# Ledger of designs, part 15: VHH binders against MLP-like protein 328 (MLP328)

Target 1, 151 residues: MLP-like protein 328 (MLP328), of Arabidopsis thaliana (Mouse-ear cress) (q9zvf3)
Amino acid sequence: MATSGTYVTEVPLKGSAEKHYKRWRSENHLFPDAIGHHIQGVTIHDGEWDSHGAIKIWNYTCDGKPEVFKERREIDDENMAVTFRGLEGHVMEQLKVYDVIFQFIQKSPDDIICKITMIWEKQNDDMPEPSNYMKFVKSLAADMDDHVLKA
Key: E = the ipSAE of ESMFold2; O = the ipSAE of OpenDDE; V2 = 0.75 times the mean of E and O plus 0.25 times the DockQ between their complexes.

## First folded at step 14 (VHH; framework vhh_8k46_1)

Design T1 (from S4 with K108D; at its last look DockQ between E and O 0.93; V2 from the best seeds 0.74)
Fold by ESMFold2, look of step 14:
Structure T1 (fold): chain B 151 residues (1-151), chain A 123 residues (1-123)
Amino acid sequence: as target 1 above (151 residues)
Amino acid sequence: AVQLQASGGGFVQPGGSLRLSCAASGFTFSEYAMGWFRQAPGKEREFVSAISWSGDTTYYADSVKGRFTISRDNSKNTVYLQMNSLRAEDTATYYCAADEWIRYGTPDEYDYWGQGTQVTVSS
């Protein structure tokens, strides 16, 4: 198996790319109320809540198991993209590189896609590829859709 | 049964063109990303190109950018690879593959693989 790689997919969403981007860029505090079966909490660890370079800690459930993830975010307003760059957490026990990019692209007045790019490298050859985490992040984007539309 | 049947290979001179096709059956083609890979004798299989389920996102290996174009027709369950300006180093068996998402750098992890089609570029 390869020791590193990149996964890319698209999640079809409804409404405004700007509103979806704002949710992922600036409004992570709404995730527990909106998709609480996935995300139980998000807290600021360093920097300002909605700033480039801020560090946040996520408490989430993946494959039925509670996990913790610490990330430094990179904000690209020009492309409506936010990168969560893995620093620490359960996923980093398997991976030495884990970066997830969420980009929101308007396709028509009411249709958007969320392009999800996951860049990864295994801690060692015995670790699994992170397909479970790719499925997880796809589900986050898909399940958030209705809650952005309601707001 | 799942089938991915690649065709359109052949012998061409340098600078020539070929169009590869990969016809899919046995799964919901419109929900899958598709990829093209190639393998020369004695070498590892390498990524060539990929296209998302919608067709909106495409990727190319640096060695083929500007010369190859991937496309898909979901009504025909077919992915294509238009290969222009072919070079001797493009000589390989070309394989199509299908997965829930584009996988770059991990060709062995795709869910489904087709039979290869041979492309030989020589004078």
Scores: ipSAE 0.501, ipTM 0.798, lowest interface PAE 1.9, mean pLDDT 90
Fold by OpenDDE, look of step 14:
Structure T1 (fold): chain B 151 residues (1-151), chain A 123 residues (1-123)
Amino acid sequence: as target 1 above (151 residues)
Amino acid sequence: AVQLQASGGGFVQPGGSLRLSCAASGFTFSEYAMGWFRQAPGKEREFVSAISWSGDTTYYADSVKGRFTISRDNSKNTVYLQMNSLRAEDTATYYCAADEWIRYGTPDEYDYWGQGTQVTVSS
């Protein structure tokens, strides 16, 4: 069994890569209203909502369990990519490294791809791989689609 | 039932080329990432290359970068591995695998595996 790895997936979305990127970059406070079945709360711990290096705390439900996640944000406007660097939380109890990157790529006038990269390292060999978290973040990207389109 | 059938292996001299194919059935091919792995006798299975469902994302092991090219044709449910400038160390049984996403560094965790095709590079 591997102790570390990288997951990469592509989620097809509709509309504008810019709008989706904006949602994830600057509008995290909208997430509870948009996808409340996944995200129940987002708070700024340090920095500003749309600032590089900001620290945010997320309350979410994964596999039917309420969890908390603290992350440091990295913003790459050139590539329309946001990085969530895992700092603390339930997922970090099993993972030493947990970095999730969302990149939005315009494919056609009406179609985009959200490329999700998850870099992970287990706390120890007895911990499971984070496949469930990859499924979770995929679902976040997918379910946000309708709400971004209606905005 | 899920099936992954690899073909195209054979004997080649160093510097030669081969093109592997993997025909998939039993699942929605266009929704899965595809990968190639290889295992030499007495060695562990290692990652060779992977491609996303759209084909827009590809990964290669450092040992094959610049020499191998992965591609796919979703209309044919087939993934390909073009192997150029083959070396003796490329000798192995090559396996095709499928997963919901690309797993880099975790070769044993892919959802579906096919039977291997032998590639032998020897002078």
Scores: ipSAE 0.851, ipTM 0.914, lowest interface PAE 0.4, mean pLDDT 96
ESMFold2 (binder alone), look of step 14: mean pLDDT 80; pTM 0.793

Design T2 (from S4 with S52T K108D; at its last look DockQ between E and O 0.93; V2 from the best seeds 0.68)
Fold by OpenDDE, look of step 14:
Structure T2 (fold): chain B 151 residues (1-151), chain A 123 residues (1-123)
Amino acid sequence: as target 1 above (151 residues)
Amino acid sequence: AVQLQASGGGFVQPGGSLRLSCAASGFTFSEYAMGWFRQAPGKEREFVSAITWSGDTTYYADSVKGRFTISRDNSKNTVYLQMNSLRAEDTATYYCAADEWIRYGTPDEYDYWGQGTQVTVSS
């Protein structure tokens, strides 16, 4: 079994890549209201909400279990990409490395794709592969679509 | 039942070309990433190339970059691997695989695998 890996997928979305990127870049505080079944809370630990290098803490539900995640944010406006660098939390008990990148790409006037990249390394060989977390982040991107579109 | 049927393998001389095809059935093809792997005798299975469901993102092993091209036709439930400038070291059994996403580092975790097609590059 592999101890590390990278997952890459694409989620089809509607509307504007810019709007979706803005939501993930600068409007994380809206997530509990938008997709409350996934995200129950998000707080700024260090920095500003839309600042590069900011530290945020997330309360979320994954596979029916409430969890906490602390991450450092990286912002790439040129490519409309945000990176969540895992620092602490439930997932980090399992993984030594947990980096998730969301990139929004306009494909047509009404269609975009969210390219999701997940870079991971297990804490040890006995930890499971984080497929469930990839499914989780895919669902976040997908379920945010309607809320961004209506905004 | 899920089926991945690869074809297009054969014997070629160094510098030659082959085009592999993999026909998929038994699952929603357009929702899956597709990949090509290869295994030479006595060696471990290795990643060759992969493509996301939309076809917008492709990945290649360093050893095949610039020589191989992966593509797909969702209307035909088929993924292709165009192999140009073939080398002796490309000799292997090539496998088609499907998964919800592209996986690096964990080839054995792909959801579905097809039967292999043999590619032999020899002078």
Scores: ipSAE 0.671, ipTM 0.847, lowest interface PAE 0.5, mean pLDDT 95
Fold by ESMFold2, look of step 14:
Structure T2 (fold): chain B 151 residues (1-151), chain A 123 residues (1-123)
Amino acid sequence: as target 1 above (151 residues)
Amino acid sequence: AVQLQASGGGFVQPGGSLRLSCAASGFTFSEYAMGWFRQAPGKEREFVSAITWSGDTTYYADSVKGRFTISRDNSKNTVYLQMNSLRAEDTATYYCAADEWIRYGTPDEYDYWGQGTQVTVSS
């Protein structure tokens, strides 16, 4: 049982890396309408929707369980990457480090990937690894795809 | 049934090269990340290298960076490990593994494991 680790995967998406990045970087207020079975609400705690260092609170359902997550974001426009750094919430009861990086990379005119990197450290050796949270964030990226494609 | 068949091991002098192959069956290879791990007698299994399903992202243990190259051919359901500039400390049984994502630091959580292939770098 590792105390800390890193998960990395890629989610294939369609369309423009720039538009997908904008959704995750700046337009989180659209998530409940787009993928409401996963995300029931997003609230600005500090800053603005599109500001580096903003703090947002997410209300979501993971494995059928309603949870709350508070994160501070880091914006990297050069690499089209946004980092959600875990501050508080249900996940932080299991993990003392939980950072999720979403990077959007154009592969061809109509195909992109979202590279998801999850950096984590357990609160203690008895806590589970965050495999369910990795599966959850993969599903967020995959399910948002159709909403970004629509005009 | 899921099978991961590693091959290409053998005896080699220090400074030599080997190419390992891992042929996969029983799952959709193009949807899985692949990893190489190694275990020397009396030691814990350790991470060597991993590659995402697309092949676009690769990771290496610090001890093998610049010497080993992971690659995959999704049309052949095969992952490879090119091992150059081999050293005595590279002697181990090498295992390939598959999972939905790369797991760095947590090898016991991979979904599927292959049989090992022995690499011996003679002193």
Scores: ipSAE 0.531, ipTM 0.812, lowest interface PAE 1.7, mean pLDDT 90
ESMFold2 (binder alone), look of step 14: mean pLDDT 79; pTM 0.782

Design T3 (from S4 with I102Y; at its last look DockQ between E and O 0.75; V2 from the best seeds 0.00; counts 0 for: pae E 10.0 > 2)
Fold by ESMFold2, look of step 14:
Structure T3 (fold): chain B 151 residues (1-151), chain A 123 residues (1-123)
Amino acid sequence: as target 1 above (151 residues)
Amino acid sequence: AVQLQASGGGFVQPGGSLRLSCAASGFTFSEYAMGWFRQAPGKEREFVSAISWSGDTTYYADSVKGRFTISRDNSKNTVYLQMNSLRAEDTATYYCAADEWYRYGTPKEYDYWGQGTQVTVSS
């Protein structure tokens, strides 16, 4: 029905919003060791690990199938938000727009939320909505929680 | 079985107010985002408002901003829609829905839907 749309969800996490943000912003090399059943590898295609505008390639397993994803990131330190803008990969066969924003918000000294916004547009009206990818990224945030140092 | 039971609809004059309630059962209410949608006869269903599982984040269609307020009480498994300054154009069947995340342009894609309650704003 819809050819484009926006999904938004919130994931409750523990500890420090700054430490969670740093993991997603600057420390993607730690993902395979922390959540290796989801993420098998992350490599730098262009830029640095912590650079605004860097291009990274992710190797991951979604619904039991290995996939690859290439993204250019945008960093917003004022709001503790990082955006992964889709460039290439299995997901881009279904979608012409696929942008995922992770924002970390401190609620109390030990409680935070990760607000996940997914902006998408289908390649054509025969493609499914990307609900499986929204489920996947929500799981990444939830499973990373135990691997980030608490305040 | 999941159930979303909307109530509080009725007849009201333009400029009046109504408060809708949606009681939820059969799932862990505090883990779900909630939304309100409406459909007038002969028109497609449209988004009205949504609220995050914690209640901290709310969204409104442009046509209802400043007039409608969404809220939730997780201890009572209930979401509410306070509708003020009602207009004839607000006449519709109002539906509550639940999902793990908010959806703006795809009312069919929410996980669970209520039966709806009628709101009629008559001059």
Scores: ipSAE 0.005, ipTM 0.315, lowest interface PAE 10.0, mean pLDDT 86
Fold by OpenDDE, look of step 14:
Structure T3 (fold): chain B 151 residues (1-151), chain A 123 residues (1-123)
Amino acid sequence: as target 1 above (151 residues)
Amino acid sequence: AVQLQASGGGFVQPGGSLRLSCAASGFTFSEYAMGWFRQAPGKEREFVSAISWSGDTTYYADSVKGRFTISRDNSKNTVYLQMNSLRAEDTATYYCAADEWYRYGTPKEYDYWGQGTQVTVSS
């Protein structure tokens, strides 16, 4: 019955935190080829692909449904964190606030943790909590692992 | 079947210590965050502490910070709650829970819940 909240999870990954961070920071255009079953398209709406404040539009499939998401990007190179600030899209029909943060942390020479933070607020009390979207973004991080490792 | 079996509760005087354990089975323990909750008679269930699957991140309610320590051993599928400097207000039934992630600012709806273990702090 919560109207707002913050989800946090850790996704185990392999290799270099820097490589994973680079993928999410600067190489979003590779996502359709890397994890096409999740992401079908990404386009720059405003700004540059790897610029702080850039606006991008994503076409993705969540729970078998094609959806669109428009976000403003924030880049934190110091902490190897990228923030997706939700602006418009299907998820924003049910959520007033939808911010997703991916932070990549090197734990050992070969092991990484992707810390995912999802800050959300419902449009109204009748909307569901975004647990399905948390599962979705977890799967994105996890499935990108193989592609980053092969690069 | 998923099982969370908590133990270690009991009677203790104020200032005393207890260590709770929760043994998990029926799911991939190392993929889940683990948490402790407590409920006193006539009160709502409240968050006590949580730990990420890796153990690298821990969370505590303000009321227990500095006194309680959560830890886990993934090789034993067990999460622990070391409770020091216990107070009368810590008296409650303590519950172990599991979820894929943890939540802030809202009551956590954990996927799995165990049976409670009673902790009574009294002189």
Scores: ipSAE 0.466, ipTM 0.760, lowest interface PAE 1.0, mean pLDDT 94
ESMFold2 (binder alone), look of step 14: mean pLDDT 79; pTM 0.800

Design T4 (from S4 with A33S; at its last look DockQ between E and O 0.81; V2 from the best seeds 0.00; counts 0 for: pae E 3.1 > 2)
Fold by OpenDDE, look of step 14:
Structure T4 (fold): chain B 151 residues (1-151), chain A 123 residues (1-123)
Amino acid sequence: as target 1 above (151 residues)
Amino acid sequence: AVQLQASGGGFVQPGGSLRLSCAASGFTFSEYSMGWFRQAPGKEREFVSAISWSGDTTYYADSVKGRFTISRDNSKNTVYLQMNSLRAEDTATYYCAADEWIRYGTPKEYDYWGQGTQVTVSS
């Protein structure tokens, strides 16, 4: 079993990469209403909602269990990419490193790819690989599609 | 049943080239990332290369960057590994694998694995 690694996936989405990027970059407060079955709350701990370096706390449900995640945000407008640097929370109890990057790429006028990169390192060899969290973040991107399209 | 059938292995001299193919069946090929791994006798299986379902994302082990190229043809349910400038240390059994996403580096827990094809680089 690996102690560290990188997961990369591409989620097909519809519409505008810019709209999707804006949702993840600046409109995190909309997530509970948009995908409430995944995200129940988002609060700003430090900084501004759409600022680089801001710290946010997420309340979410993963595999039927309520969890909390604290992250530091990095914004890359040039590449339409947002990075969630894991700081604290349930996932960080098993992972020493947990960085998730969402990048939105326009492929055609109506088609988008959300490239998700997850960089991870276990706290120790007894911890499981974070495959369930990769599935979770994929589902977030996918389920946000309809809400962004309707906006 | 899921099947991954690799082919194209063989004997080559150093500096030579080979092209591996992996034909997939039993699952929706266009929805899966594909990867190549290799294992030499007495060594651990190691990551070689991977490609996303769209083909837009590719990864390579540092040891093969600039020499190997991964590609896929979704219409043929096939992934390829073009191996150029082969070295003795490239000698191994090469395995094709499929997964929902790319597992880059040390992760080896791909969903599906095929039988290996032997690559031997020797003068």
Scores: ipSAE 0.829, ipTM 0.905, lowest interface PAE 0.5, mean pLDDT 95
Fold by ESMFold2, look of step 14:
Structure T4 (fold): chain B 151 residues (1-151), chain A 123 residues (1-123)
Amino acid sequence: as target 1 above (151 residues)
Amino acid sequence: AVQLQASGGGFVQPGGSLRLSCAASGFTFSEYSMGWFRQAPGKEREFVSAISWSGDTTYYADSVKGRFTISRDNSKNTVYLQMNSLRAEDTATYYCAADEWIRYGTPKEYDYWGQGTQVTVSS
């Protein structure tokens, strides 16, 4: 029986990969205004706001339930990828490992994809696979699209 | 109704090749990632390969890397598995599956499953 795994998907987006990447890398303070039904707040816990190794806390609503998530981020500017490595929060009650990678890839002048990779390991065999969290992060990327286009 | 129909299995000599096809209907194929899985008698179902909805991202189990190639044709709603350099341990029932995303390491949780096609590699 699998106790760990990886989920991968691609979300089609419009505009500039650099602008989308900047939003996820550096402009998390804009998330409540842009997608406030998902994200209610983001705060810095340790380090500088948009630095590799910084720790941030997210307040969000997943499946109608308010949750909190603390992550350490890893920044890969060359590949326009940001990784949120799970440290604490509601999700970590189910998972020992929860790492989510958002990579923004320009496909044509106005078309990009966001490649989402979720690396996970259950706390124990009784926990469900984290499909609800994968659905959640897909929706964040998809719903942010219009706000980035207008910025 | 959702249908995934795997075909192209059969008997083949070691070192031979087969191409599996999986025709899909009943959902928007171009929005789904596709996977190939296999199960031999007395063994658990195992991941073989997966491909993203766009076709740009592919994954392979270590046991098949370099020998198997996954591909898709969204205009035909079909995913393929080209199997080269076949070995006796590749003998299994091969299943295709569809899901909103690729699930590497967790073959049992895909949304839709096909019936399977038998591949037998023997002298």
Scores: ipSAE 0.319, ipTM 0.699, lowest interface PAE 3.1, mean pLDDT 89
ESMFold2 (binder alone), look of step 14: mean pLDDT 80; pTM 0.792

Design T5 (from S4 with G105N K108D; at its last look DockQ between E and O 0.95; V2 from the best seeds 0.00; counts 0 for: pae E 2.2 > 2)
Fold by OpenDDE, look of step 14:
Structure T5 (fold): chain B 151 residues (1-151), chain A 123 residues (1-123)
Amino acid sequence: as target 1 above (151 residues)
Amino acid sequence: AVQLQASGGGFVQPGGSLRLSCAASGFTFSEYAMGWFRQAPGKEREFVSAISWSGDTTYYADSVKGRFTISRDNSKNTVYLQMNSLRAEDTATYYCAADEWIRYNTPDEYDYWGQGTQVTVSS
């Protein structure tokens, strides 16, 4: 059993990579209204909503369970990528390292791919791999598609 | 039933080339990442390469970077591994695997596995 690893997936989306990137970079406050079945709240703990290094707290539902996640944000405008560095929360009880990167890539005028990279390390060997969290973040990207398109 | 059938293995001299193929059936191939793993006698199974469903993302073990190339043809439900500049240490049974996403260095969690094809590099 692996104690650490990296998951990488690609979620097909529609429209503009820039619009999707903007949503994840600067418009996290819209998430509860857009995908409320996943995200119930987002608050700024430190910094500004769209600032590099900002710390945010997320209230979300994963596998039917309400959870909290505290992360430090990294912004890469050149590559249209945002990184969530895990600091605290339910997932961090299981994982020592939990970094999720969302990158938006324009493939055609109407099609984009969201490349999701999840870097993880278990707190100990008895913890499970975070496959459920990978499924969760995939679903976030996918379900946000319709809302970004309508904006 | 899910099937992954690997082929293309054989005997080659050092510096030689082989091209492995893995034909998939029983699942929606275009929605899965594909990977190649290898296991030598007495050693653990190790990651070799993986490719996303779209083919836009590829990963390679450090030991094979620059020598191996992974590719896929979704119209044929097949993933390929072009192996160039083969070395003795590349000798192993090579396995094809499928998963919803790429799992780097976590072979045990891949959803589907095929039968192995033997690659032997020897002078």
Scores: ipSAE 0.832, ipTM 0.906, lowest interface PAE 0.5, mean pLDDT 95
Fold by ESMFold2, look of step 14:
Structure T5 (fold): chain B 151 residues (1-151), chain A 123 residues (1-123)
Amino acid sequence: as target 1 above (151 residues)
Amino acid sequence: AVQLQASGGGFVQPGGSLRLSCAASGFTFSEYAMGWFRQAPGKEREFVSAISWSGDTTYYADSVKGRFTISRDNSKNTVYLQMNSLRAEDTATYYCAADEWIRYNTPDEYDYWGQGTQVTVSS
């Protein structure tokens, strides 16, 4: 039975890959106002909002349950990708490894995808695969779309 | 009901080629990732290849990289597997599967499965 794996999907977005990337890379403080039904708070534990290696703490609701998540981020400006590496939190009760990569790719002048890669390992064989967390991060990307665009 | 119908299998000599097709119905094909898996008798089912809903992201097992190519045509609700340079070890029943995202190494969790098509590579 698999205890580790990788999920990959693409979320279609509109507008500018650079603006979407900036939101996820540098502007997490805007998430509660933009998608507050998912994200209730983001705080800096170490570093700055826009620094590679910064540690952030997220307060969010997944499947109707409030959770807390602490991550160290890695920034890859060349590929417009940010990685959230799981350190602590409710998700880490189920998973030993939980790393989520968000990469923003311009497909045409108005069409973007957010490629989401989730690398995971269960705490033990009794834990479920993290399908609910994959659904959650997909919904974050999709719901943030309107708040990055003009209107 | 959801149907995934794989076809295009057959007998082929080592070094030969086959193209598998998987026709899908009963769900919104353009919103699903598609995968190919294979199973030899008495063996566990193993991952072969996967393609994202858009077709932009593809994945291959190490054993088939450079020899197999996955593709899709969303207007025909069909995913394909072009298999070149076939080897005896490629002999198996090949299954197509569909899911909301690509799952590498976790075939048990795909939403939908087809019946499969037999590929036999022998001299």
Scores: ipSAE 0.464, ipTM 0.783, lowest interface PAE 2.2, mean pLDDT 90
ESMFold2 (binder alone), look of step 14: mean pLDDT 80; pTM 0.793

## First folded at step 15 (VHH)

Design U1 (from T1 with P107L; framework vhh_8k46_1; at its last look DockQ between E and O 0.77; V2 from the best seeds 0.74)
Fold by OpenDDE, look of step 15:
Structure U1 (fold): chain B 151 residues (1-151), chain A 123 residues (1-123)
Amino acid sequence: as target 1 above (151 residues)
Amino acid sequence: AVQLQASGGGFVQPGGSLRLSCAASGFTFSEYAMGWFRQAPGKEREFVSAISWSGDTTYYADSVKGRFTISRDNSKNTVYLQMNSLRAEDTATYYCAADEWIRYGTLDEYDYWGQGTQVTVSS
């Protein structure tokens, strides 16, 4: 079993990379209404909703369990990428490092790829690999597609 | 049934080249990341390279960067590994694997594994 690793997936999406990027960059407050079965709440702990370095707290459901996640946001407008740096929460009880990067890439006029990179390190060797969390964040990107398209 | 059939292995002199192929069946190839691994005698299996379903994302072990190139043809359900400038330390059994995403630094969680093809680099 590995102590650390990097997961990378590409989620096919529709429409505009800019619209999807905007949703993840600046419109996180819309997530509970858009994908409430995954996200039940999000609050700003420090900074502004669309500010680099902002700290946010998420209430979500993973594998049928309610969890909390605190993260520091990094914004890369040039590459349409947002990074969630894990600070505290249920996932951080298992992982020492938990960084998730969402990058939106326009492939054609109507097709997008959301590249998700998850960098992780276990707190100790007895902790499980975070495959379930990769599935979770992948589902977030996929399920947000319909909502963004209707906006 | 899922099948991953690797081919293209053989004997080659140092500095030579080989091209490995892995033909996949039994699953939706275009939705999976593909990877190559290798295992030398008496050593642990190690990551060599991986490619996303779209081909837009690739990863390489440091030991093979600049020498190996991974590619795929989704119309043929095949992933390839072009190996150039081969070295004696590249001698190993090479394995093809499939997963929902690229897993760099891990081994045990790949969904599917194929049988190995032997690569021997020797003068």
Scores: ipSAE 0.870, ipTM 0.923, lowest interface PAE 0.4, mean pLDDT 96
Fold by ESMFold2, look of step 15:
Structure U1 (fold): chain B 151 residues (1-151), chain A 123 residues (1-123)
Amino acid sequence: as target 1 above (151 residues)
Amino acid sequence: AVQLQASGGGFVQPGGSLRLSCAASGFTFSEYAMGWFRQAPGKEREFVSAISWSGDTTYYADSVKGRFTISRDNSKNTVYLQMNSLRAEDTATYYCAADEWIRYGTLDEYDYWGQGTQVTVSS
């Protein structure tokens, strides 16, 4: 009976879909230096930086509040998509399911979109929908854009 | 002020077609996802279709997939729903809505809603 749903948007980016995908798939250790106002740290809990099934812990600031998020990732190289599946953290206090998929799609030689899909289920009907987290992940994708073109 | 004006509803026989349109004003249409929803008498409002701001991503409820097509024209600030092979169960008031992203599976957080347009499918 708990409310669930899916959010989908697209963020326009410049350059190469493969290079953007590599950043999100394999190079999360570069996030604090690139977008440190959002992401203050990423650490490996299990696996490697580029491993399917790796578990990573993120320290980030959302709506001015420091939060922690633990996720297991799934890698889909055929579609240039990486899924962060929520395991633990502040977001999981509101949500029973929180999975975020970032897919990078080349539209023209220099134009890409990042398709962001968020699959969620509330812990109970009293919880808010995760609009603030969707705004947050959109901003991560948008702000990372300038820091991939250098790669 | 934000305005979403849905139109194109009417009476149609089973197997017929209608095209709904929703004209938008008062916000930056090209930055918003658009959705179509419907509500039949005695039922809860349900998702029909949605389209991303770019038009590149579309979603359809299973009950309408293959029969309905969503599209948009950002130069005219308008979203459309082409409804083909209409059935009696498609009878409902159809609503357009706008939000910063597609919301599938829930209606609670859409920023803007239009007034509905009635679609009636009957022999």
Scores: ipSAE 0.585, ipTM 0.827, lowest interface PAE 1.4, mean pLDDT 91
ESMFold2 (binder alone), look of step 15: mean pLDDT 80; pTM 0.791

